# Designs tried in a protein design chat: VH-VL binders against o82653r152to333. Part 12

Target 1, 182 residues: o82653r152to333
Amino acid sequence: KSLNVGIIGPPNAGKSSLTNFMVGTKVAAASRKTNTTTHEVLGVLTKGDTQVCFFDTPGLMLKKSGYGYKDIKARVQNAWTSVDLFDVLIVMFDVHRHLMSPDSRVVRLIKYMGEEENPKQKRVLCMNKVDLVEKKKDLLKVAEEFQDLPAYERYFMISGLKGSGVKDLSQYLMDQAVKKPW
Short names: E, the ipSAE of ESMFold2; O, the ipSAE of OpenDDE; V2, 0.75 times the mean of E and O plus 0.25 times the DockQ between their complexes.

## First folded at step 9 (VH-VL; framework fv_tafolecimab)

Design d1 (at its last look DockQ between E and O 0.02; V2 from the best seeds 0.00; counts 0 for: pae E 13.6 > 2, placed apart)
Fold by OpenDDE, look of step 9:
Structure d1 (fold): chain C 182 residues (1-182), chain A 123 residues (1-123), chain B 106 residues (1-106)
Amino acid sequence: as target 1 above (182 residues)
Amino acid sequence: QLQLQESGPGLVKPSETLSLTCTVSGGSISSGSYYWSWIRQPPGKGLEWIGSIYHSGSTYYNPSLKSRVTISVDTSKNQFSLKLSSVTAADTAVYYCARETWYFKGDYPFDYWGQGTLVTVSS
Amino acid sequence: EIVLTQSPATLSLSPGERATLSCRASQSVSSYLAWYQQKPGQAPRLLIYDASNRATGIPARFSGSGSGTDFTLTISSLEPEDFAVYYCQQRDNYPTFGGGTKVEIK
């Protein structure tokens, strides 16, 4: 079984930390190319006969570039071109930073990626760096903020660095794997 | 048309808690597209963002004020409130409530404001 | 905190003249920069969002430009009602405002 997982989020989201924690073997220079973007392989998680491949998606941040603000269709088309490569898309952000100094770009990304469900792709929201948050109630507040986004199948509170909650995420990903050529 | 209006005491004693309420009319605060914010302006000075709240109750605050600020929302009354504890003369300002739009298709910052209410901190 | 520095502090001009206001950010804010107009005794009014987009109902004489750290608000021809204080505001991080530029009548 195999699964292709894309991870999107800002540089401070801790994508590498998470993949480093989950992945037993760091994959050397491998990439996937689309017509618009090259995706770097972050690592491969193997358990038994199941492989989960993680990819970085640097080009999926919401940017003003090339699209009119009112041209939703164009934005969606651009986003879907890249995200369709992955069976599961992890939208990741620094929950501590969000609580302390929220970034409008990140919020917009989360909203955008959670607004419309893709039947061919599962999406999950990962609130990362929970180890930096002192009050659990604050985490719940953040979860509530994004709870109504229909495209997210699940929400994970994790620490990629410390490993908190990562086991659940890993198990979830393994469960999503399907029989296909690897 | 959406309208915001601040209400509360115009005078607060030092060390006490400033308490204001923003009443929203012409629209519901129970929307995932908006943050409901407090911004203040000392007399003759610039603007300072205090904090914001999502209708679910999720808040984030200006780090410089975080320890003293509490923002809450009452969706049943279509209101959100500000509490600022341990006030000093430095907290004397016109306090505005405002709406911040962050919905992806319409990225308006603070597009609706209340008229503002002056709060003076004095003994 | 992202600090926004506006210049000049005061701009004295006559009706019909062109006004150019500057806003500099301590770090890049991409295009997440807004401009507000504030008249005495009134709340700020949104003029420009995302650096260059006019808000609804804003006259064409108002325009914004810039990206990253340097931004400009231009009033092509000042009307009497345009004499006010103008603030820039970034929302790349938690919101911060510039110190304002007062456009006053010469």
Scores: ipSAE 0.017, ipTM 0.616, lowest interface PAE 7.1, mean pLDDT 87
Fold by ESMFold2, look of step 9:
Structure d1 (fold): chain C 182 residues (1-182), chain A 123 residues (1-123), chain B 106 residues (1-106)
Amino acid sequence: as target 1 above (182 residues)
Amino acid sequence: QLQLQESGPGLVKPSETLSLTCTVSGGSISSGSYYWSWIRQPPGKGLEWIGSIYHSGSTYYNPSLKSRVTISVDTSKNQFSLKLSSVTAADTAVYYCARETWYFKGDYPFDYWGQGTLVTVSS
Amino acid sequence: EIVLTQSPATLSLSPGERATLSCRASQSVSSYLAWYQQKPGQAPRLLIYDASNRATGIPARFSGSGSGTDFTLTISSLEPEDFAVYYCQQRDNYPTFGGGTKVEIK
């Protein structure tokens, strides 16, 4: 069984740190979905005959218009059309950065991906860097900020550097790979 | 693997305080996106949520019990506790501790439960 | 407080039969409804969350459906281990549980 997992989010959200913690080895090629243009293979998680391939979509931003941004706009639009190919999409952001200095582009990304269910793709919201948050009740406030987004099946609060919550995320992904005629 | 275990006296006299502790093993109370909850079940009857606590100490309680309930957490011992004051025979129940998972909008199921401990309020 | 009414109170069936359990909420809870199984002398076990998603390790014969105020748990073909009490649970503001449906062997 195989599962292709896309990870999207702003720069420095911690995508590679999380993947390194889960798998420890970068390996190319997923048997079911491989990308040729804007996607980088971050790693492969294997348990028995089940394989989860993680892909990065670097430079993804929600820009609707922009003078002098034709090449950037084309790259963003290409990345968005390719996002639908993943079985599971992890929308990832730095919750500590969000609490310190909110970025409207990050909020727009989270809401855009979460506002409408996609029958072809499961989506989860991943709140990374919880180990850096001084007042832990603020994590709940951030989760409540995004709770009206029906496309997200699950929320995860994790630390990609320290591994907090990562087992729950990896188990969820393995369950999706096994259960996949969904 | 995550395990919850209730401990405390099985017999409490009327008007006294019921005190229970839940010990969490195979995982840390201070990690992640979980609330830690107390739920009770009178013999032969249904389930009643008592209250929940986040590892930071933030609590929320069943409004019908809030005047008598205190839930606390000790992250250094990986434990959380229940105190229910001024008990009567109506408080006789099996008391469960449980993990309250927060995955989606307003859906916070209890995915791990202790085995439960019967507390009898009797003279 | 949101009241959950489960029906029937008791459902007497044989192994292999289909069980259909109802949970009705006093007001809309959207899809935020969970189902639990409780066997004698045991703690409840989570079966279904978000109205229709099976929890980890729950067999495919269990399915949930519904939204708003009317929810159904279906066991497509009862096995001997499925004879138990089933509770629904919602979490608008704070958790409340239904009164339970006992599924017993005929």
Scores: ipSAE 0.000, ipTM 0.500, lowest interface PAE 13.6, mean pLDDT 78
ESMFold2 (binder alone), look of step 9: mean pLDDT 91; pTM 0.939

Design d2 (at its last look DockQ between E and O 0.02; V2 from the best seeds 0.00; counts 0 for: pae E 18.5 > 2, placed apart)
Fold by ESMFold2, look of step 9:
Structure d2 (fold): chain C 182 residues (1-182), chain A 123 residues (1-123), chain B 106 residues (1-106)
Amino acid sequence: as target 1 above (182 residues)
Amino acid sequence: QLQLQESGPGLVKPSETLSLTCTVSGGSISSGSYYWSWIRQPPGKGLEWIGSIYHSGSTYYNPSLKSRVTISVDTSKNQFSLKLSSVTAADTAVYYCARETWYYRGDYPFDYWGQGTLVTVSS
Amino acid sequence: EIVLTQSPATLSLSPGERATLSCRASQSVSSYLAWYQQKPGQAPRLLIYDASNRATGIPARFSGSGSGTDFTLTISSLEPEDFAVYYCQQRDNYPTFGGGTKVEIK
């Protein structure tokens, strides 16, 4: 059984830290050809005969306006065919940074990916770096800010550095791998 | 696999201080954003939360017990402790240590519990 | 403090029957409600969190529902191992537990 998972979000969201925590060791970036694009493999989680392969996605282009492109929508559309390759898409952001200084580009990405359901792909919203947020009520307010986004099947509050919530995320991904057609 | 185990005297005299230690194995107290909690249950009765501690030392206490409770953590020993002062027969209970964690939508249930230890307050 | 009132206090049923357990909060707790099962001499075991989500390894016959002040735990068809005491617990403020519902065989 296998599951391909795309991770999209700002470069500082903690994507590699999360995957390394799940795998238990740091993994150097590796390239893998797919049907339409070459994607960087962030890590592979294996349990029994089941594996989850994590891929970095073009959402990395959100760090600066104009990574050769003028807006976020254009970059997401350029990567649109590769989104169909992933069984699960994790939309990840730094919730601590969001509370301190919201970035409208990140908010637009979260809403764009969450507003329209994709029947071939499950999507989850991952609020990372919860260990840096002292007031639990602030986390709930952020969850409420994004609650009316029907494409997200589940929300996860995690710390990729400290491991909080990571077991639930990894179990969810393993469950999706079992339910997927071979 | 994460395990919690209570230890301490099973018999405490009235007016003395009840002192318990919870040893965590199979995981680190200083890893993650977990609260580490004490919960008690008088024989044949319901559950009462006593208090919780974060690995940084920040504590939260049940207001009804706050004047008598101290919870502390020793991350180097992977342990956290309860002291309940000025005990009476009403403090006789099974004492559990437990972990609180983030789950879906922000609930903080107690997902891991120790087996519990009976502490009897009697002369 | 937030008081949780569980009803009934005792529910006498036979294996195979449906059990319906109620938990009412003195004020809204949104969906921050958990259910635990406790057998004699054992620690409580987490069944349900966030009002309706089964914890890992909990059989599908257990389901939770409700929000705000009124919550229900349903056991669709009682198995012999399900005869125990069940507690609800809220975390909208500091944790409080209900008084329990004992599900007993008869």
Scores: ipSAE 0.000, ipTM 0.451, lowest interface PAE 18.5, mean pLDDT 78
Fold by OpenDDE, look of step 9:
Formats: sequence, C-alpha cells, structure tokens
Structure d2 (fold): chain C 182 residues (1-182), chain A 123 residues (1-123), chain B 106 residues (1-106)
Amino acid sequence: as target 1 above (182 residues)
Amino acid sequence: QLQLQESGPGLVKPSETLSLTCTVSGGSISSGSYYWSWIRQPPGKGLEWIGSIYHSGSTYYNPSLKSRVTISVDTSKNQFSLKLSSVTAADTAVYYCARETWYYRGDYPFDYWGQGTLVTVSS
Amino acid sequence: EIVLTQSPATLSLSPGERATLSCRASQSVSSYLAWYQQKPGQAPRLLIYDASNRATGIPARFSGSGSGTDFTLTISSLEPEDFAVYYCQQRDNYPTFGGGTKVEIK
C-alpha cells in the first residue's frame, strides 16, 4: 500500500520537524513534477507493506512577502493541478504562534483549504507546536475556530518536535494508504 | 439588517476597568465567518484596533493592549464585551464595536460598525 | 506592527475636483488594504477592500489601487458629501490604521 501526502503551511509551521520525526531519515532528493510545479520529497515513512511519501508544496507556501486574497486563491487554484499527485493534504500551522500572534494570511489559507471538499483528496488540519502552548483550553479554542470547515476530515494537535500526537497522525495516514505500486 | 450597538458607562475613573457591551441584532454572532471586534478612536485622533473574538471564544488582541484587555462573547444574548483594566486618560476615546469578515469568498474587513460610545477617563 | 502612513494629512479641494490619497505601509501587506470614510460624529464606513474592490453601495467615483506597500484612493470627482476623513487599514496581520487624510472643502 502507498500514500502520497502533501504538506502545506507557512515556513514556521514546522513541516520539516514533523517529517523528520515521522520518517527518521531523510530520503534522497526525489521530485514529482506536475504540469506547473515540482514537488520535493521530504521523506518516506514505511511500516510493513505500507509506504507514505511526504512532499513539499512550495507553490502553496506563505512567503514572508505575504500574499493577499487573490494570491492565495491563485495558489490554491494552481494546487488543484496537484490533486492527482496527493492523496492527502496536510494543512499545517504553528498553533502557538497563532495564539500569540495570529497571521491573517495563515487563517485565510486554512479557511480556503477547508471550505470545499475534494472527492479525490482528503485534507487534514494539523495544529503544530502544541508543546509551546501552556493552556490546553487555548488549543480547544483554536480547534473550535476551525471546526466548521467541511473539507478537513480530521484535526490533529501535534508537536513535530516532541512527537506528541504524531502517532495518531501516522496511524491515520497509514490507514489512508491504498494498494498501488510503490 | 445587521446592527451593532455599544453600551456601557461613559465615565470611568483612572485605574478602574472600562467595561462595554456590544449588542448585535439582525444576525447571529454564532458564525464561523466573522470576528467581532473592538476599535477605539481618541478624540481628534485615528483608529486603533483593540481586539477581536470568534464566537467560540477565541480572542486576538492588540499587542500593545493585550495585558489589559479582555474580550468575551455571550452567544445566548448575541453580545460580546470589552474590558479594559487600569485605565488612564489615554484610554479616553470613542469605542466602536465592529464585525470583521474573514471568509475567503467575501473578505470584507470591518464592514459593520456600531455608532460608537464615548468613554471618558476622569477623576 | 505594520505602520501605515497616509499623505497628505489634509487635502483641500473643491467639488468636482479629483482627489488622490496615498497610503504607505512599513512592510508589504500584499493586497490586504482597505479604505474607510468617516464623517464627523459617525463611525467609519468601508469604501474599498482588498486594495481595489468597492464595497457594496459605494459610488463608482471611488477607486483603489496599489499593492505591497503603496496604495492610492482616488475620488474622480468630489461630491459635497465626500468631504470627510479617510483611513487606510491593513489586515495582513494585526489590524492597523493609517493616520487619516482629511479632505476638506477649499
């Protein structure tokens, strides 16, 4: 069984930390090309007869220069070309930063990606860096903030750095894998 | 039509807590598309965003005021409130409540405002 | 904090004239810029959102342009009711407002 996973999020989301924790070893530079973008392999998680491949999504990342609504829309539209490439999309953000200093661009991205379901792609929301959040109640507030977004099948509270909640995410991904050639 | 109305005391003593309530009518606060915000304007000066709240209770505050600000929401009353502690003369302003839309299909910023209420900090 | 600087502070014009208002951001806000009109004793009214989109009910004489750090509000032909204070506002991060431009009658 195999699964292709795209990770979308701002630079501070901790995508690399999560993939490093999950995979344990960096996979050599493999890339998948779509008609419009090249996606770098972040890592491969293998358990038994199941392989999960993680890909970066540079075209969907929020840059420091910031993106307005139109830019986000354009990027998301372009990302649809990658629907066939990714079975699961992980939308990831720094939940601690969100609580302390929310970025409207990140919020918009989360909402945009969560607005409409894609029948060919599952999406999950990962609130990362929970280890930095002191009050669990605050995490619940964030979860509530995004709870009404229909496109997200699951919500995960995780610490890519510390590993909290990552087991559940890994298991979820493994469960989504389908029989196809590696 | 959506309407917002501020209410509360117009006079507050220094060091006390300013308390205001915004009553929303013509629409429900319990919507995932909106943040409910407080904005103030000192006499003859510009506008300053104080903070916003989601109907779930998630809050975001102006960093400069964060230590003194508490915003709460009462969905049963269709109201949200502002508390500003340890007030000084610098907190004298017209206080507005407003709706901010953060929906990707219709990203209106502060599209609905209350009429504003003057709060004077004086001994 | 993103600082918005509006210029000029005061703009004196006559009805029928073209008004051009500037808003500069201390850093890029992409297109997350709005313009408001405020008349004395009233709350601000949304005019433009996302740099160039007119809000519902806003006359065509109002237009917005710009991206990144430099933005402009233009009133093609001033009407008597257009004399007011205009504020720009960014929502790229924590909302901040400019200092305002007062459009007054000459």
Scores: ipSAE 0.027, ipTM 0.665, lowest interface PAE 5.0, mean pLDDT 87
ESMFold2 (binder alone), look of step 9: mean pLDDT 91; pTM 0.941

Design d3 (at its last look DockQ between E and O 0.48; V2 from the best seeds 0.00; counts 0 for: pae E 12.3 > 2)
Fold by ESMFold2, look of step 9:
Structure d3 (fold): chain C 182 residues (1-182), chain A 122 residues (1-122), chain B 106 residues (1-106)
Amino acid sequence: as target 1 above (182 residues)
Amino acid sequence: QLQLQESGPGLVKPSETLSLTCTVSGGSISSGSYYWSWIRQPPGKGLEWIGSIYHSGSTYYNPSLKSRVTISVDTSKNQFSLKLSSVTAADTAVYYCARETWYRSGSAFDYWGQGTLVTVSS
Amino acid sequence: EIVLTQSPATLSLSPGERATLSCRASQSVSSYLAWYQQKPGQAPRLLIYDASNRATGIPARFSGSGSGTDFTLTISSLEPEDFAVYYCQQRDNYPTFGGGTKVEIK
């Protein structure tokens, strides 16, 4: 059984720390060529006959701009054809930084990927760095900010550095690999 | 493997304070992904959520019990505790501690302690 | 407070039969519904979360469905170990549980 998982988000979201915690041993740097682009393998999680491959998707961030929503949507779609090739897409952001200094580019990414369900791809929203957040009610406020986004099958509140919540995410991904095709 | 274990007196006199502690092993209570909850079940009856605490100390309580409930956390001991004041016979129940996980639509209690019976009797 | 009403209160069936358990909410809880199994003398065990997702280690014979106010737990073919009490639970604001459905041997 196998699952290809894309991870998108800003460069400081903690993608590598999360992957390293889940896998333990970092896979040697390698790339996989797709029809239109290449992706760096972040790691491989193996348990029994089940394998989960994690891919980084750098450079998939909306520009901060003053132009309208139509222009943003068109530019994102033209640049991101390859993200539809992953079985599961993890949309990841630093929730602590979001609470201190929200980035409209990150918010637009989260909402764009969460607006409409995708029958070919499961998507999850990953709120990383929850260990840095002092007041849990602030986490609930952020969860409610993004609650009306039907494309996200599940939300994860995690710390990629300290490992909290990471086992739940790993188990979810293993379950998806077993349940395929879905 | 994550495990939760309740401890405390099994008998409490009316009008006194019920005090229980949940010890967490095989995982960290300091996790930002989880609430730590108390749930009770009167003998032969259904389940009632009492309240939950986040590792930072933030609490949420069942409105019906809020005036009598205090939940606290000690991250250095990997424990959280329940105090229920002014108890009556109606507070006799099996008390469970549980881990509450967050996901897209809501939360569920994925790990439970084995429960401890607390009887309120003079 | 959101009240969950489970029906039937008792379901008497034989091993191998299909069990269908109902949970109705007093107002919409979207998909925020979990199901638990409780055997005598034991703590509840999470079966289903988010209305339809099986928890880790739960056999495929358990499935959940529904949204809004009406939810169903189905056990496709009862095993001897499935005779227990089943509770539904929601958390739109704070957690509340249904009254339970006892599945017993006929």
Scores: ipSAE 0.000, ipTM 0.504, lowest interface PAE 12.3, mean pLDDT 79
Fold by OpenDDE, look of step 9:
Structure d3 (fold): chain C 182 residues (1-182), chain A 122 residues (1-122), chain B 106 residues (1-106)
Amino acid sequence: as target 1 above (182 residues)
Amino acid sequence: QLQLQESGPGLVKPSETLSLTCTVSGGSISSGSYYWSWIRQPPGKGLEWIGSIYHSGSTYYNPSLKSRVTISVDTSKNQFSLKLSSVTAADTAVYYCARETWYRSGSAFDYWGQGTLVTVSS
Amino acid sequence: EIVLTQSPATLSLSPGERATLSCRASQSVSSYLAWYQQKPGQAPRLLIYDASNRATGIPARFSGSGSGTDFTLTISSLEPEDFAVYYCQQRDNYPTFGGGTKVEIK
């Protein structure tokens, strides 16, 4: 069984930390190319006869420079063909930063990606860096903030750095894998 | 694989406090993405949610039982517990512990214990 | 409190037949509805979540549909192991269950 997973989020979302924690073996430089975008393999998770491949989505990354809603939409639209390449899409953000100083661009991204369900792709929202959150009840508030977004099948609260909640995410991904060539 | 197991006395006297513990194995209660719940089922009847607890200790209860229910969690033991005070014959039921998984706005119970019968009798 | 009403109370069918179970909510629950199967002496088993998504390991013959106040669980072709009680469950403010539908062998 195999699964292709795309991870989308801002640079501070901790994508690398998560994949480093999840991935037992780093597969050498495999890239998935679309007509417009090259996706780098972040890592491969293998358990038994199941393989989960993680890919970066650079085209959907938020730049440090502020840009408006139109820019976000354009970027997502341009990268949309790439998004369809993945069986599962993880939308990830720093939940601690969101609580302390929310970035409207990140919120817009989360909402945009959660606005419409894709029948060919499952999407999950991943609140990362929970280890930095002092009041754990605040995590629930954040989850509640995004609870009405229909495109997200599951919500995960994790620490890619500490490993909290990552096992559950891994299991979920493994469960989504289907019989197909690696 | 995640497993839940209920434990506690199967017989409680009227007016006393029912006390049960759920032991979770194969996963951590402190994983952060789930609630841990108690659900009961009187003999031959339907299911009633009692309450749930987050690993942080945050709880919410069925309004009909709120005044009598206390749920607690012990992350060090990977357990959570139920206390139901002032029991009557109406509290006789199979009591299940379950994991409440958060999907979108809703949730469902995806892992269950086998259940334990608690009879309230003098 | 949101009340879930299941119908029929009992459904008598033969193996191979199609089963259609209804769950109606007193108020709109959007798509926040789950279905469970319970066999005698066993804990409930999650079948469907969010109205139409099959839980892990659930056979394709089980399907859920509906939104708002009206929901349906369908078993396309009953297997002998499918004879059980089925419950719907909503989660808005707090979880509530329907009264159940017993699918029994004719």
Scores: ipSAE 0.016, ipTM 0.586, lowest interface PAE 7.4, mean pLDDT 87
ESMFold2 (binder alone), look of step 9: mean pLDDT 92; pTM 0.947

## First folded at step 11 (VH-VL; framework fv_tafolecimab)

Design z1 (at its last look DockQ between E and O 0.02; V2 from the best seeds 0.00; counts 0 for: pae E 14.6 > 2, placed apart)
Fold by OpenDDE, look of step 11:
Formats: C-alpha cells, structure tokens, sequence
Structure z1 (fold): chain C 182 residues (1-182), chain A 123 residues (1-123), chain B 106 residues (1-106)
C-alpha cells in the first residue's frame, strides 16, 4: 500500500520536523519530479507493506521571490494541479504564531481549501507547535475558528518536535493508504 | 530607517536577573508584521535565539531558556525588554535585539539587528 | 532542536578567490535556511533567506543553494570586506544557528 501526502504551510510551521519525527529516521529531503512540477520530498514512512511519502508544496505559499504579484487565489490556482496529485493534503501551521500574529495568507488558504472539496483527496488540518501554547483554551479557539470548513476530514493538534499527537496523525495516514505501486 | 538599540547594565552578579531593553526607532513596534526577538552570542561563540514577542504581548521562547526568560513589550515607549533570571557565567554574552518579518509579500528571518550589548556575569 | 553544523570552521582564502561554505542540518529543514554575515564588533547581517534568495542590498557575488539537510553559501569572488564569520540559521522550527565559518585572509 502507498500514500502520497502533500503538506502545505508557511515557514516555521514545522513541516520537516513533523515528517522527520513521523519517519522515525533522519531523512534528507530530495527533489522529485512529478508530471507537472518538482516537489521536495520531506520524508518517506514505511511500515510493513505500507509506504507514505511526504512532499512539500512551497508553491502554495506566497513568497517574495516569484510570487510578489500573486494573491491567494492565483497561487492556489497555479498550484492546484500539483495539489491534486496527492492522496492526502495536510494544511499545517504554527498554532502559537497564529495566536500571536495570524498570517492572512495562511488563513485564506485554510479557508479556501476548506471550501473547495476534492473528492479524490482527503484534507486534514494540523495545528502544530501546541507545546508552545500555555493556555489550552487558546487551542480550542483556533480549532473553533476553522471547524466549520467542510472539506477537512480531520483536525490534528500536534507538536512535530515533541511528538504530541503525532501518533494519531501517523495512524490516520497509514489507514488512508491504498494498494498501488510504490 | 529602522533602528534597534539595546540598553541595560553590562555587569550582573550570579543568581541575579539580567535586564535589557531594546528601543526601536524609525518604525512602530505595534506593526502587525513583526516579531521582536532577543538573540545572544557568548564571546567567541555562535548565536542563540532567546525568544520573541509580538506587540500584543504574546511570547515565543527558546525551550532551553523558557523557565528563566521573560520578554515584555511597551508599545507606548516603542520598546521591548528581556529578563533572564538566575544568571550564571554561562549567560555572559553579547545580547542582540532583532526583528523578524512576517509580511504579505514574504517572510524574512532576522533582517534588522541592534548593535548588541555585552553583559558579563561576574561576582 | 535542529542542529546546524557548518564546515569548514575556518576558511583561509585570498581576495578574488571563490568561497564555498557548507551548512548541514541534523534533519531536513526544507528550504527554510538563512545565511548571515558577521564582522568583528558588529551584529549579524542577513545575506540569504529561504536557501537561495538574496536579502535586499546584498551583492550578486553572494549566492545560496541547497535543500533538506545540505546547504551551501558561495561567494564567487571574495572582496576585502567579505572576510568575516558566516552563520546559517534554520526556521523550519524553533530558530537555531550553526557554529559559524570564519572566512579569513590567507
């Protein structure tokens, strides 16, 4: 069984840290060319006969270089084809930083992805770095902020660095794997 | 032009609290685009991030220092401060304040720095 | 935390020569790697962000490359003012810095 997972999120979201934790071994990222674009491989999780491949999706985030004139809609549209290549899409952000200073780009992306359902793709929201949040009530507030988005199948509160909640996410991903060539 | 300037005592006794202030000029600390950070550098050594603060008062600390670190912000004075309690000789360093940018056009790491101030922990 | 290891610790070169500095992360940091220059008695200055983007005002002779765990800062032709200590910094997670590479005049 195999699963391709795309991870969307800004810098500091801890995407690589999470994948590294999940994989259980330190894996160097590599570039992988797909049908339409090159994706950075964050890691590969193998358990038994199941393989989960994690990919970064930097094209979905606004950056100064190459994206200076693009809005959230344009970025999503341009990267949509690549997003469709993944069986599962994880939208990830630093929940602590979100509480401090929400990034409108991330918020808009989360909302957009929560409104546009892809029947061939499952989407999950990962609120990362929960270990930095002192008040648990604040985490609930953030969860409530995004709870009404129908396209997200699951919400995860995790610490990629500390491992909190990661087991549940890993199990979820393994359960989504289907029989196909590696 | 944005400028950051550290100020505070250059000498602190062991077990006491190190206290520094960063004064920001040429820009408002209350801007929603920036995290205001403290970074230190022991003599002849590398850099260590201490923590950051948003103008709302929310803080982000290095886990290794979290128990001893308090960062605060005074928007009325356009300043943010660092307190490091229970200092030892290991806390002797040049302390920098810096800005981290979080903008709509892109994110930057630490793009503006103060000149740094040496704090020596000695009896 | 993510540990960044820089190599070499010291690089002795002459003006006009090419400098190649390495930064290795203990785990993947994707492309979220920055480079700083620090001269004696001065604060660090941002050179490169997101592995390969030059910060504002940084000369073209500075370039960054790499992804995942291996990154490189290249100075195509060293100028006298380029002799300094260079640090890498990751922002995939909690910010951490490398130990630095000193570029000194031969």
Amino acid sequence: as target 1 above (182 residues)
Amino acid sequence: QLQLQESGPGLVKPSETLSLTCTVSGGSISSGRYYWSWIRQPPGKGLEWIGSIYHSGNTYYNPSLKSRVTISVDTSKNQFSLKLSSVTAADTAVYYCARETWSKSGDYPFDYWGQGTLVTVSS
Amino acid sequence: EIVLTQSPATLSLSPGERATLSCRASQSVSSYLAWYQQKPGQAPRLLIYDASNRATGIPARFSGSGSGTDFTLTISSLEPEDFAVYYCQQRDNYPTFGGGTKVEIK
Scores: ipSAE 0.154, ipTM 0.757, lowest interface PAE 2.3, mean pLDDT 88
Fold by ESMFold2, look of step 11:
Structure z1 (fold): chain C 182 residues (1-182), chain A 123 residues (1-123), chain B 106 residues (1-106)
Amino acid sequence: as target 1 above (182 residues)
Amino acid sequence: QLQLQESGPGLVKPSETLSLTCTVSGGSISSGRYYWSWIRQPPGKGLEWIGSIYHSGNTYYNPSLKSRVTISVDTSKNQFSLKLSSVTAADTAVYYCARETWSKSGDYPFDYWGQGTLVTVSS
Amino acid sequence: EIVLTQSPATLSLSPGERATLSCRASQSVSSYLAWYQQKPGQAPRLLIYDASNRATGIPARFSGSGSGTDFTLTISSLEPEDFAVYYCQQRDNYPTFGGGTKVEIK
């Protein structure tokens, strides 16, 4: 049983810290070529007969060049138009940075990926670095900011560095791998 | 319609672990926008918040109890649980589970409560 | 920790009278204050949240006011079912409760 998981978000979202915490080790630099995009494997989580492969999404990296909402939409459609690479897509952002100094490109990415359901791909929103946020009411305000995005099946509040909430995310992904196809 | 119900042993011996479960019906714990909380009340005394959990597993505890408290969630059973270790007679109380709702003005009141269960710590 | 001090500890009144219950916080809690009613053998019942908003199904005779450190619950005309213990609760960082005010029949 296997599950391909894409992780997207800004460079400072903590994608590698989360995958390292979940799997414990990084696989050597490996890639999977698609018709349009090559993806690097960030790690592999294995439990019994079940494997979850985590991929970086180089075709959708937020860069200093400042991709806008329309640019994000075009790049996503280009990267995945002919291939459904990921069974689950994790949209990840630094919630502490968002509260301190929000980035409109990150907000646009979250909203774009959350606005339209995809019957072949489950999506989750991960609010990372909750360990840096002292008051839980601030986390709920951010969750409400993104509450009307029907494509997200679940919201996770996690710390990829400290491991808070990571067990529930790992279990969710393992459950999806067992239930595939859906 | 949302309802919360506590369950577990009503008698616990000193130094052992108090263990309770709250079953949620008429709504889903996994909605992702509520805290699920344990609150206790010693007989004839006031209320003390013990801790809260998100459905994802993140917990927040009363600092005075933090070293002895574990709250967990099982979303497949629509339940969350309390474990309080190394209990003494001072832990004798009615234990409530409750839901924290979000207010846009920033308050998080407890809008749904279980009926409560008395746990007595006695040798 | 934010300490909530409720006064008086006991309020002895007759049906039809106005009850005024005080809750004072050790530091500002803005408007993050709720009021609960608890009858013997029952769970607390949410009355007021955000200092002044009545919860669903709460009669209009219950009203809340205040901000910062000083808060008041008012019951404009006591009904027989209003004789109970009332608690305030703040929720700035993590929740704490006041010690309660018992409203009892004179």
Scores: ipSAE 0.000, ipTM 0.498, lowest interface PAE 14.6, mean pLDDT 79
ESMFold2 (binder alone), look of step 11: mean pLDDT 91; pTM 0.939

